Miniprotein binders against q53ft3. Designs and how they scored, part 155

Target 1, 195 residues: q53ft3
Amino acid sequence: MFGCLVAGRLVQTAAQQVAEDKFVFDLPDYESINHVVVFMLGTIPFPEGMGGSVYFSYPDSNGMPVWQLLGFVTNGKPSAIFKISGLKSGEGSQHPFGAMNIVRTPSVAQIGISVELLDSMAQQTPVGNAAVSSVDSFTQFTQKMLDNFYNFASSFAVSQAQMTPSPSEMFIPANVVLKWYENFQRRLAQNPLFW

## First folded at step 16 (miniprotein)

Design Q6
Fold by OpenDDE base, second read of step 17:
Structure Q6 (fold): chain B 195 residues (1-195), chain A 83 residues (1-83)
Amino acid sequence: as target 1 above (195 residues)
Amino acid sequence: SPIQEEFEKLMERAEYHFEFAEKYYEEGDKEYALLYFEFAARIFRKAAELAKKNNDPESYKEAIEYAEEAQKYAEEIQKELEK
């Protein structure tokens, strides 16, 4: 349902589902992370009237997790960029993950997504300035995501001569991916919020 | 009174959402602006309902007016996003 991306790192698409309505991504070496992107994979939308509250947790000086509400993702806003670098010294807030025995290593932070009613989300207050709304940041993120995807996809590229016959397997021409990438970049350059 | 205190808390929260909505809109994040205006509207309506239950017509009027304003902005942004 969700993906998580840190700049310069591989995208995470396999959240740990810790509850029916709760998902967690591990962020190793979190001290080097400035921004994190949380996005819906597009496979499963939120149920009507529901969205996701996005939390960040880091270990405090005692190694106990401190959770902070970063912001939200919804069907209407399926992705968001959060600045977490300034939160490392913040105070914890009430969070839906507190009762969960999430095995944590001291050096690993976590992104938690709680699927909640929009009405409940409206009653919550994210930490200030965690949500990055700058077009530039979004464009940069999108570009990095695209580059990551392209690099990943291209790593599997083989010539037809190199293909092993697999009648049951579908193949996508690399040119299709490239054209999509180029078109997406062009649209992004014209209007970073085109989608 | 406890009800008045709750009303004030709701109003404060709604105002917070409203301000963030404005900020996000100014920054070009219309989707978040929309979301937070919707949040503001919901909470203002909740405050209005509380004021109504408390027989406070002035507070009710205030909360409703803010709710309508927030809703208006949300609707305008929604129209912009559909374009």
Scores: ipSAE 0.088, ipTM 0.571, lowest interface PAE 2.4, mean pLDDT 82
Fold by ESMFold2-Fast, scan of step 16:
Structure Q6 (fold): chain B 195 residues (1-195), chain A 83 residues (1-83)
Amino acid sequence: as target 1 above (195 residues)
Amino acid sequence: SPIQEEFEKLMERAEYHFEFAEKYYEEGDKEYALLYFEFAARIFRKAAELAKKNNDPESYKEAIEYAEEAQKYAEEIQKELEK
């Protein structure tokens, strides 16, 4: 249902499901990461009255994860950019990942997504300054365009087994769309005015 | 009292949402601004319910006025997004 993108790395679209309503992405070598993009794939919307709470954790000096609430994704806001550089093992957020509070591999952080009622989401406050808004209107427009295009294109993806031969139709492999999206995101992060 | 502390906690949380809604709106993120104004209105209304149960009409009035203000901004942003 979700994707996770770090500039310069392959996009992750296969979250580990750790409960019916909880999904996790691993972020190896997280000390080199400044920003993480979390987004919905566009194939399945949240049920009415629900959304996703986005959490971040990394192991502290003792290997203990501390979960922090970064922000939210919803049907009305299906993608968000989070700045994780500079987040330290300060005050942890109230979080639904208690069962995962165990010693983990050093240098591997995690993004957690918990599907929750909007009522429950409203009762929590994200870590300040984590969710980044586009300052420039052009950058915001470009981000929305990329999100809409990728989500739209992904909604038509089919496995090879589901394809029927048709010489009159042209098909673009989903991985080509994904590669274009990744390359464009990387270039945009490096210079928003590159095109 | 415990109920007064709960009221103040809800007011503080709603104010947090309200302030970040304003920030996101100023930065051009209208979708987040809408979400956070809706969250603020919801939590201000919860605070008002607590004040009503605590027989505190002044706190009730304060919370309701903030809830109405947050809802007004949310409705205006919703109209902007529907264009």
Scores: ipSAE 0.498, ipTM 0.828, lowest interface PAE 2.1, mean pLDDT 77

Design Q60
Fold by OpenDDE base, second read of step 17:
Structure Q60 (fold): chain B 195 residues (1-195), chain A 83 residues (1-83)
Amino acid sequence: as target 1 above (195 residues)
Amino acid sequence: SPIQEEFEKLMERAEYHFEFAEKYYELGDKEYALLYFEFAARIFRKAARLAKKNNDPESYKEAIEYAEEAQKYAEEIQKELEK
């Protein structure tokens, strides 16, 4: 139902369902994370009149999880980008995950999604600045994602001399990926919201 | 030098992936661990090739050693997944 994306990391598409209406992603080494994208996979929509409240949790000094409301995803807004880097020292808020006895390792944070009524969600106030509203933050995040993709793709690059014939397999020239990357960067620099 | 800078960037990136591979393995996500170790290995090999091109045998050796380590972990995980 949900996916979670951190720049520089593999996308997570398998949330742990901890309750009928609650899903959790683990984020190892959360201290290095600035932004998280939460998105619907498109396989299962929210029930009518419902959406997802997205929470972030990190261990406090005592190792207890501190949960904060980041924002929301809905059928109408199936993805959202959240800045979590500034939240690591924040105070906890009311959250639906309080009863969850999730064994956590100290370096692992969590993204929690609670499926809730839209009317209830409207009454909740996300922590300030969690939602990426600045073009700059979005641009930086996008750039990191692009870099990650480029790095990943380029890691598979081999010289023609190193190629083994595989007639059943399709190959993409590395220069095509590079050109795409350069063009995308250029467009992003010109207008971060070009798409 | 630009080549040295590129080498360092590659090493840093590979190390990043290596660390995440370890984390995923610790979490029991062996598939992601495998992928990240393989990715790390590939990037380390790229770094090694760059070092070789730059006639830097020390950097080459370092990168190769890390590549071999990453590859070893990947292979071990692959074996675990096949059981």
Scores: ipSAE 0.007, ipTM 0.282, lowest interface PAE 9.5, mean pLDDT 79
Fold by ESMFold2-Fast, scan of step 16:
Structure Q60 (fold): chain B 195 residues (1-195), chain A 83 residues (1-83)
Amino acid sequence: as target 1 above (195 residues)
Amino acid sequence: SPIQEEFEKLMERAEYHFEFAEKYYELGDKEYALLYFEFAARIFRKAARLAKKNNDPESYKEAIEYAEEAQKYAEEIQKELEK
């Protein structure tokens, strides 16, 4: 029902169900993660009057989870970006995962999603420092993706002196890729939603 | 009193949601602004119900006025999103 995305990593679309209303994604090497995107897959909506509370968890010195509420996803807001860098260890929130007492591997954090009534969600307050501009953050993420693609594509460029005729291969001039990259970057800067 | 402490905690929670809504609206995230203004209104109404049970008309009036303000902003944003 849910997906989780970290820049530079494969998207996760198969959450681990740990209770009837609770889902978890593992985040290995979490110390290197600045932002996490959580989203609904769009196939199955929440039942009327319900939504998801999104939590971030990391192991304390005893391997016990410390949960913090990041925010929410709902049918009206099916995706959100959260900043998890700068969240302090040992400052846990009250949370619906407390009864589970799940112990985990060091250096592996988790995103937890608890399906709750909207009235129950309203009774909780997210940590303030996890909120970020979705427009600005998605623009930065898209720019990094764009740069990665351009660098990858241009890594295959060869000079004419290095080419040999091959009817099974096609070649695109590097300047065409550069022009596309520059055009896309300008358009993104003018309107982050132009895609 | 315990009931007055619970009322104050509800007011603080609703105010936190209200401020979060304003922050997200400024950041351009209208869907989140709408959600948090709706949450603020719900919790202000919960505080108002508690004040009514406690026979505290001044606290009831305060909570209802804030709930109406939050609801007004939520309705305005909902209209923006429908355009």
Scores: ipSAE 0.480, ipTM 0.819, lowest interface PAE 2.2, mean pLDDT 78

Design Q61
Fold by OpenDDE base, second read of step 17:
Formats: structure tokens, C-alpha cells, sequence
Structure Q61 (fold): chain B 195 residues (1-195), chain A 83 residues (1-83)
């Protein structure tokens, strides 16, 4: 249902579903990450009146997870970019992942997506510095992301006949990823300042 | 009063959404601007209803006016997105 993209890294399309309405991506070496893109794969839309609250979690000095609300994704806004570099010293907020016993390492952060009612989402306040604030930063990230995505798409595009059967792995058709990319490029072309 | 405090919290949250909407609009992210204006409108309406229950017509009026403003911006952006 969701994907996660960090510039210079492979796209993640297999979130760990920790609950019926909760999904988690691991972000190793999170300290080197400035921005993250969360996006819908386009296979399954949110039900009517629902969206996703996107959280970032990092370990504090005591190794305890600190969760912060980054923002949202919806059917109308199926992808979003978040700046997480400035959040690494921030304060935690209420989050829906508190009951999860996730093994954490000091270098691994997490992106959590909680599927919620839009009305419930409206009652939440994302951290202010999670939004991309400069055109330059966005442009730089976008370029890196696009390059990475292109490399990913070109390197891993195989026909079904070429796929090695792996029942334990979930595969996303290249067309789904490419469709997302094309939509992103189209939006970027229309508005190079943001997408 | 607890009701007044809740009202103020709702107004603050709605204003926060409103500011985010403006920021995203300035950045050119119309979809996010739309979302946050809609959120602002929702919360302002909730604030208004709370004020109404508390028999506070002034607070009600204020919240409704902001809700209408947020809704207006949302509608305008929606129109832009449909072009």
C-alpha cells in the first residue's frame, strides 16, 4: 500500500504491517538522511474519508523511541516529502505506535504510517520543520531522488518470466512504480517548486 | 473554564493548519494546501460548535468566520486543481 524513498537508497515498497491499520519502514543509518518521501503505491486507495498519518521515530539518548508526526498522505495527496534531519533532536508527540514492541538499534529510525479518519487526522498537528522550506533543498533532493529512482527502475525491471519465485517476498509491478514516477515528474514539470 | 480552554486549543490547532496551508500554497503544493485548509475548516467548525454549546455567540462568530475563510481558500484551490 505504501512506499518509502530516501535519496541515494533503494525504494522500500514492503512496509512491515504491524497492525491492520499501521505500517512501518525501517530507516538504517538515519542520521545521514535529510529527507524522506512517503507515497502510496496506487494499488489500494484509502477508504473514503480516510488517510494516513506519517510519523518518524528515532531513538533518543536512552535508546527509547521518539515519535513525531511529520504529516499526512491521502488519496488527494498520495505522496509527500518530509525533512527529518532537523527532527533528530526534537520532542516526541503522541503517536499510535506506542504499543508496538519494535526492536530498535541506535542507528535505525522508522517511518510509521497510521491509517486514520480524516477527521482524526485534522485533530493532529505535525511538527513545523518537517515541511520542505526551501526551493533549493527541494530541488536538490528531487534531483537525487529522481536519479536514484531511475537507477532503481532501470536496474530492477525484470519480466515476470525472469523473476525468481520467492513466495515470502512481495513484488510490486514495475508499472506501479513507474506510474508513480511519471506522476511525480508530471507534477514537477507543472510546478518545479513542489510536487 | 475547561470549555473555554478546549475552545482555545481547537482555535490554535485550526490556526496551525491554516498556516501550514498557506505555507504549502506558497511552496506550490496545492494538494497539501487544500488538505490543510480543509483541516482548518473542520476544526474551526468544531470550535464553533463548542462555543455554541457554551452559549458564547462571540466565539461562535469568530470560529465560523475563520471556518468560512478556510473553506473559501480550499474551494479556490480545488478549482485551481481542476484546471
Amino acid sequence: as target 1 above (195 residues)
Amino acid sequence: SPIQEEFEKLMERAEYHFEFAEKYYELGDKEYALLYFEFAARIFRKAAQLAKKNNDPESYKEAIEYAEEAQKYAEEIQKELEK
Scores: ipSAE 0.480, ipTM 0.811, lowest interface PAE 1.1, mean pLDDT 84
Fold by ESMFold2-Fast, scan of step 16:
Structure Q61 (fold): chain B 195 residues (1-195), chain A 83 residues (1-83)
Amino acid sequence: as target 1 above (195 residues)
Amino acid sequence: SPIQEEFEKLMERAEYHFEFAEKYYELGDKEYALLYFEFAARIFRKAAQLAKKNNDPESYKEAIEYAEEAQKYAEEIQKELEK
């Protein structure tokens, strides 16, 4: 039902459903992430009177998850950008030697989405420093996503001579990807919020 | 009193939503501004009902006036989004 996008990474569209009303996306190497976009896939709307509360979780110094409310997505606002660079805890060493040559174990943060009644959502207040929404910021982020997707998809292009027979795999011609990229670029330039 | 403390917490929560709505409006995000003004109106109205049950007409009037202001802004933005 939901998608999650981070600049420089492949878009995630397969949330892990952990309860009937709760969905989670994993964010590996979260300390390198500044912004996250959460969006609805557009095929299934929320039932009338319902929406989604968006949370961010990172492990604290004891390894316990710390959840913070970032904001909401609704049928009237099906996508939102959030700044998380001010919310995540930094990893630090308490010992003089630990700061000099620590091989950090990769940490995984999470985006959580809880499907709730709008009345219940109104009773909550999101953290103030995660609120980001400007045409320039969203356009810049969208352009980076578009470039990343095109570059990633193009990296899998192979010549006909290199193809291995595999009837279970579908292949998309590179020119179709290029045509989509050019059309999306043109539409984005005309109206950054067209999607 | 405990009821007065609950009223003040509701007013503070609604004011937070109102300020968020103004912030998103300034940032050009009219959809979020609309959502937060609607949330502010809902919580101000909840505060007003609490004041009414507590026989506090001055707090009731204050909460209702803020709810009406938030509702007015929400309606104005709704009309802008329809164009």
Scores: ipSAE 0.507, ipTM 0.833, lowest interface PAE 2.1, mean pLDDT 75

Design Q62
Fold by ESMFold2-Fast, scan of step 16:
Structure Q62 (fold): chain B 195 residues (1-195), chain A 83 residues (1-83)
Amino acid sequence: as target 1 above (195 residues)
Amino acid sequence: SPIQEEFEKLMERAEYHFEFAEKYYELGDKEYALLYFEFAARIFKKAAELAKKNNDPESYKEAIEYAEEAQKYAEEIQKELEK
């Protein structure tokens, strides 16, 4: 259902399903990540009244996950970019005990997506520090890339008459994702300032 | 009272959504600005209904005025995105 993109890394399109309505992506070496992009893969929109809540987690000093709500994806906003580099507790970065900083071994963070009713999503408040400027060239590039993917994927949508009986049952052929990459790469080669 | 506390929590939640909408609009993300203004209006209306049920006209007026403001901004952004 979902994809996750980090600049300079291979896109992830195979989320681990941990519950009927919950999906996660692993982010290894997350301390090197500044921005994360989350997007929808389906050609069929969310059912009416539903969307996805996007969470970020990292292990604390005791190895326990700390989950933070970054924002949402919906039919009207099927892709979003988030800044995660400032979300860890670390203002000051100095420990009151001892002269040297405690070196943290690089750990795996996660992006979590929970499929929820819009009413439930509205009851929640995202962290403010994850919002990013659309003026930034990376943000512009990423948003245009995601817009292109969504439009491309939507072009393969079938009419209601051609769909399986259940609208909640989605299928994405592997070749659709591959064709999107090929088309995007060609467009980028034709216009290097496309982003 | 528990009812007054619930009203205040709804108002605070809606105010946060309103602030996120303003922030994303400034950042140029109109789709997110629209979503958050719609969420703000939704929760302000929920607060207004709670105040109405509890026969509190002052709280009702406050919540409904903010709901109308959020809805107005959502409609303006919706028009910008459709053109």
Scores: ipSAE 0.514, ipTM 0.825, lowest interface PAE 1.8, mean pLDDT 76
Fold by OpenDDE base, second read of step 17:
Structure Q62 (fold): chain B 195 residues (1-195), chain A 83 residues (1-83)
Amino acid sequence: as target 1 above (195 residues)
Amino acid sequence: SPIQEEFEKLMERAEYHFEFAEKYYELGDKEYALLYFEFAARIFKKAAELAKKNNDPESYKEAIEYAEEAQKYAEEIQKELEK
């Protein structure tokens, strides 16, 4: 349902589903991460009246997780960029992920997505410094992320003749990814902050 | 009073959403601006309802005016996105 992108890293499309309505991505070496992109895969939309609350978790000095609300994704806003570099010393907030038996190493952070009612989401307040601060920063980041994603996806491209029969797997035509990329570039050129 | 404190918290939250909406709109992220204006409108309306229950017409009027403003911006952005 969700993907997670970090600049210079491989795309994560396999979230750990920790509950029916909760998904988690691990972010190793989180101290080197400035921005994260969370996006819907487009396979399953949110139910009507629902969206996703996006949280960031990092270990504190005692190794305990500190959770902060970054923002939201919805059917109308299926992707978002968050700045996490300034959050590493922030205060924790209430979060829906409870006590997860996740073996945490000091260098691993997490992105958590909770599927919630829009009305419930409206009652929450994201941390202010998680928002993108400038058009230039956003544009540069977006372009890098797009290129990374496109290169990643393209690396898996195979011809029909090269495909091994795998009826349990879903395949996406490369042209779909290319079209998406071109459309995204066009939109980015028209509005650098349309993400 | 506890009710007044709750009202103020709702107003503060709604204002926070409103400011985020303005920021994202200035940045060109119309989809996020729309979302946050909608959130602001929802919470301002909740504040208004609370004020109404507390028989505070001044607070009700204030909250409703902000709710209408947020809703107006949301509607304008929605129209822009449909072009």
Scores: ipSAE 0.575, ipTM 0.852, lowest interface PAE 0.8, mean pLDDT 84

Design Q63
Fold by ESMFold2-Fast, scan of step 16:
Structure Q63 (fold): chain B 195 residues (1-195), chain A 83 residues (1-83)
Amino acid sequence: as target 1 above (195 residues)
Amino acid sequence: SPIQEEFEKLMERAEYHFEFAEKYYELGDKEYALLYFEFAARIFQKAAELAKKNNDPESYKEAIEYAEEAQKYAEEIQKELEK
């Protein structure tokens, strides 16, 4: 239902469902992450009157998760860019012995999505310094996602001589992927919010 | 009173959402501006209902005026997005 994108990384589209209404994405090496894009896949909308609350969690000094509300996604606003650098970088700069971070177990943060009634979401208040985004930032991250997808798909291109006979396997010409990429990029340049 | 404290908390939350809506609008994120103005309107409306139940006409008027303002901005942005 959801996707999660960090610039320079493969897009994640398979959230771990931890409850009927709760989904989680793991963010390994989170200390290098400044922004996260959360979006809905176009196939399944939220039921009427519902949306998703987006949370960010990182381990504290005791390894316990600290959850913070970043913002929301809804059928009317199915994607959002969140700045998380201000939420996690402070621990490093405040730590008297930064070298101690090297001996810790691997740092993994999480993005959590809780499916809630819109009225319940309205009662919640996002962290003020993390939940503000811009159209320009969205365009930049969308372009990086587009480039990542094209590069990934192109890595599977094979010549006819390399094709293994398989009636159950479908093949898409690389030229079709290129045309889609060019059309999407053109549309994005004209209207960054077209999708 | 406990009900007055609840009213004040609702007003504070609605104001916070209203401020987010204004910031998103200024940044050009009109869809998010719409979402947060809708959230603000819902919470201001809830505060107004609480004030009405508490027989507090001044608080009711304040909350309903802000609810109407938030709803007006939401409607204006919705029209911008439909073009």
Scores: ipSAE 0.223, ipTM 0.686, lowest interface PAE 4.1, mean pLDDT 74
Fold by OpenDDE base, second read of step 17:
Structure Q63 (fold): chain B 195 residues (1-195), chain A 83 residues (1-83)
Amino acid sequence: as target 1 above (195 residues)
Amino acid sequence: SPIQEEFEKLMERAEYHFEFAEKYYELGDKEYALLYFEFAARIFQKAAELAKKNNDPESYKEAIEYAEEAQKYAEEIQKELEK
């Protein structure tokens, strides 16, 4: 249902479902992370009147998890970028993940998504510094993300002569990926927050 | 009074959402601006209802005016997104 992306890292599409309405991504080496993207995979929409509350958790000086509300994703806003670098010394808030035995390692942070009613989401207040602070920061992050994806995808490119017959597999021409990348960059240059 | 404190908390929360909505709109994220204006409107409406129950017409008027403003912005953004 959800994906998580850190610039320069592989995309995560397999969240740990810790409850029927709760999903968790692990973020190793979280101290090096400035921004994270949370997005819907597009396979399963939120039910009508529902969305997702997005939380960030990091270990405090005592190794205890500190949870903070970053923001939200909805069917109308299926992806969001959050700045987490400035949160590493913040105060914790109430969170829906406290009762769950989530295995934690000291160097691993977590992104938690709780599926909730929109009305319930409206009653919550995200941390102010988690929002994208500037268009420039957003653009820089997006560019790094795109470059990472393009490099990753391109690494799997093979010529027709190099292909092994596999009728059960679908293939995408490399030119399609390139065209997508160029179009995305053009749109990003015109409007950094077009998506 | 406990009711007044609750009203003030609701107003503060709604204002927070409203400010976020404005910020996201200025940044060009219309979808998030829409979401936060809708949140602001909902919470201002709750504040208004609380004021009404408490027979506080001044607080009711204030909350309703802000709710209507938030709703107006949400509607305008919705129209922009449909173009």
Scores: ipSAE 0.240, ipTM 0.684, lowest interface PAE 1.7, mean pLDDT 83

Design Q64
Fold by ESMFold2-Fast, scan of step 16:
Structure Q64 (fold): chain B 195 residues (1-195), chain A 83 residues (1-83)
Amino acid sequence: as target 1 above (195 residues)
Amino acid sequence: SPIQEEFEKLMERAEYHFEFAEKYYELGDKEYALVYFEFAARIFRKAAELAKKNNDPESYKEAIEYAEEAQKYAEEIQKELEK
């Protein structure tokens, strides 16, 4: 249902499901990460009145995870960019990820997604410094275009068994589209005007 | 009173969402601005309902006015996104 992207790394599209409504992505070597993109894959929307709360956790000096609320994703806003490089306070947010999914792994952070009622999400406050305050209109537009194109193209993916024979048509494997998307985002993150 | 403390916390949270919405709108992220203005409106209305149950008409009016303002901005952004 969800994807997680860090510039220069392979996109993650297979979150670990830790509860019926909770999903986690591992972020190894998190000290080198400035921004994380969280997005919906576009195949299954949230049920009416529901959305996803996005959390970030890192191990403190004692190896205990500290959870912070970064923001939200919804059917109307299915992707968001979060800045995590400034999150070193050591104080956590109220969170639905209890002791049940505690992890003690050095230098590995996690992105957690909790599927919740919109009314419940509205009662929560994201950490102020996780919002991307320096995103300009061009970067935001380009990111949205990339996400829109990838979701659109992926929505037409079919198995070989569903293809009708047509010698005049060409087909591109879905994973090639994914590789292009990953490479474009990496280049964009390094130099937004590379194209 | 405990009810007044709850009211104040709801108002504070709704104001935080309102400020987030303004920030995202300024950055050009109209979709996220819409989400946060809708969240602000929801929580302001929740505060208003609490004030109504506590027989506090002044707090009720204040919360409703803020909810209506947040809703107005949400509707304006929704119209911008539909074009």
Scores: ipSAE 0.141, ipTM 0.640, lowest interface PAE 5.7, mean pLDDT 76

Design Q65
Fold by OpenDDE base, second read of step 17:
Structure Q65 (fold): chain B 195 residues (1-195), chain A 83 residues (1-83)
Amino acid sequence: as target 1 above (195 residues)
Amino acid sequence: SPIQEEFEKLMERAEYHFEFAEKYYELGDKEYALIYFEFAARIFRKAAELAKKNNDPESYKEAIEYAEEAQKYAEEIQKELEK
């Protein structure tokens, strides 16, 4: 039903269902994470009149989980980007996961999604700055994705002298990737929503 | 021949990039159009060199003509971007 994406990491599509209406993703090495994308897979919609409250949890100084409401996903808004880097020192809020004994590993944070009534969700207040402006969040996320792709692709770059003949294999010049990257960045800077 | 087949593949790919560049230009995406025209030109030149090595002057001429056309468009777009 849900997916979770961190820039530079593999997408997670297998949430742990900890209750009928609660799903959890583990985020290893959460201290290195700035943004998280939560999205619906499109396989199963929310029931009518329901949506998902998205929570983030991290261990406090005592190792106890601190949960904070990040925002929401709905059938009408099936994806959202959340900034979590600034939340690591925040205070916990009331959350639907408090009574759940979720096994936690050190350095692992969690994204929790609670399926709730839309009317109930409207009464909740996300932590400030977690819901980045759609434009800023998108820009930051896209930039991280671009950087990751560029770094990945460039790691395979070889000189012609290092190439072995492979007539059946197609090669793309590294400068093409660079030019694309630069152009994409420029367009993104001009209009983050150019597509 | 294997060389002819490779030539045809290069020409096909170059043509694809050329067409893609045209589409981007039509959409107003001049930066992308520039990139793909340049790429098309380079691939056409590679095809031309292959034809030359294969002693195929007709194929060489064809590839060079397309390369020059692609390069011309790239240069024109570059000028537009500099305004």
Scores: ipSAE 0.000, ipTM 0.182, lowest interface PAE 13.2, mean pLDDT 80
Fold by ESMFold2-Fast, scan of step 16:
Structure Q65 (fold): chain B 195 residues (1-195), chain A 83 residues (1-83)
Amino acid sequence: as target 1 above (195 residues)
Amino acid sequence: SPIQEEFEKLMERAEYHFEFAEKYYELGDKEYALIYFEFAARIFRKAAELAKKNNDPESYKEAIEYAEEAQKYAEEIQKELEK
């Protein structure tokens, strides 16, 4: 699965699966969001030759949803940060969600992840103004988000003995969160924009 | 012609990926730079194949040269990441 981080908000680690290959995170009050971090949670990789196309949806001036391609996540790059504050006046991208009747609240934006063949992903063009530009500010933002996510997730950790099967609940092993945190922090120290 | 328009759109798309790769490389994001250079090479080669089918050796040569340049950058970055 996938995770989604927004400054000042509760981290999301349970995407809504809307199709076998499509996942969505809701972003309420999207007008106040400047940056979004999207990442892969576990050690389970994409199938060979596949990756994830990351989309952002917001309502246009007519109240219709507009899907923009932000970028990609792959086994080689399992996390990325995107600037979305400048996208509200941008144009929509070609997207794979049009064939699905996804029920959506008009005031809520979404992050969509579509699992696709890498060859298909290469035929798409992300919006250029989603790329981050300030290394220092993004390093600070990312470190704070990383700390916030780890602390929050760890506060809800339970042992395997305490787990109860529940089809509507998602559980993430504490060890996976710790491994992700340590790996992310190590990579961030080496290259602030590695995601 | 429709085939020439498709070729031009593929070249434009690959060029966009190439520029995006350069941008991410300048930002220090080598992983994204690698992905976008690989995407650029892929789409340039797709454009070359279209030119080949359209019996246009000049466009084929142009697209292949750009594909090889993108692939060279991708290979250099891949080597940096493996170290």
Scores: ipSAE 0.242, ipTM 0.702, lowest interface PAE 4.2, mean pLDDT 76

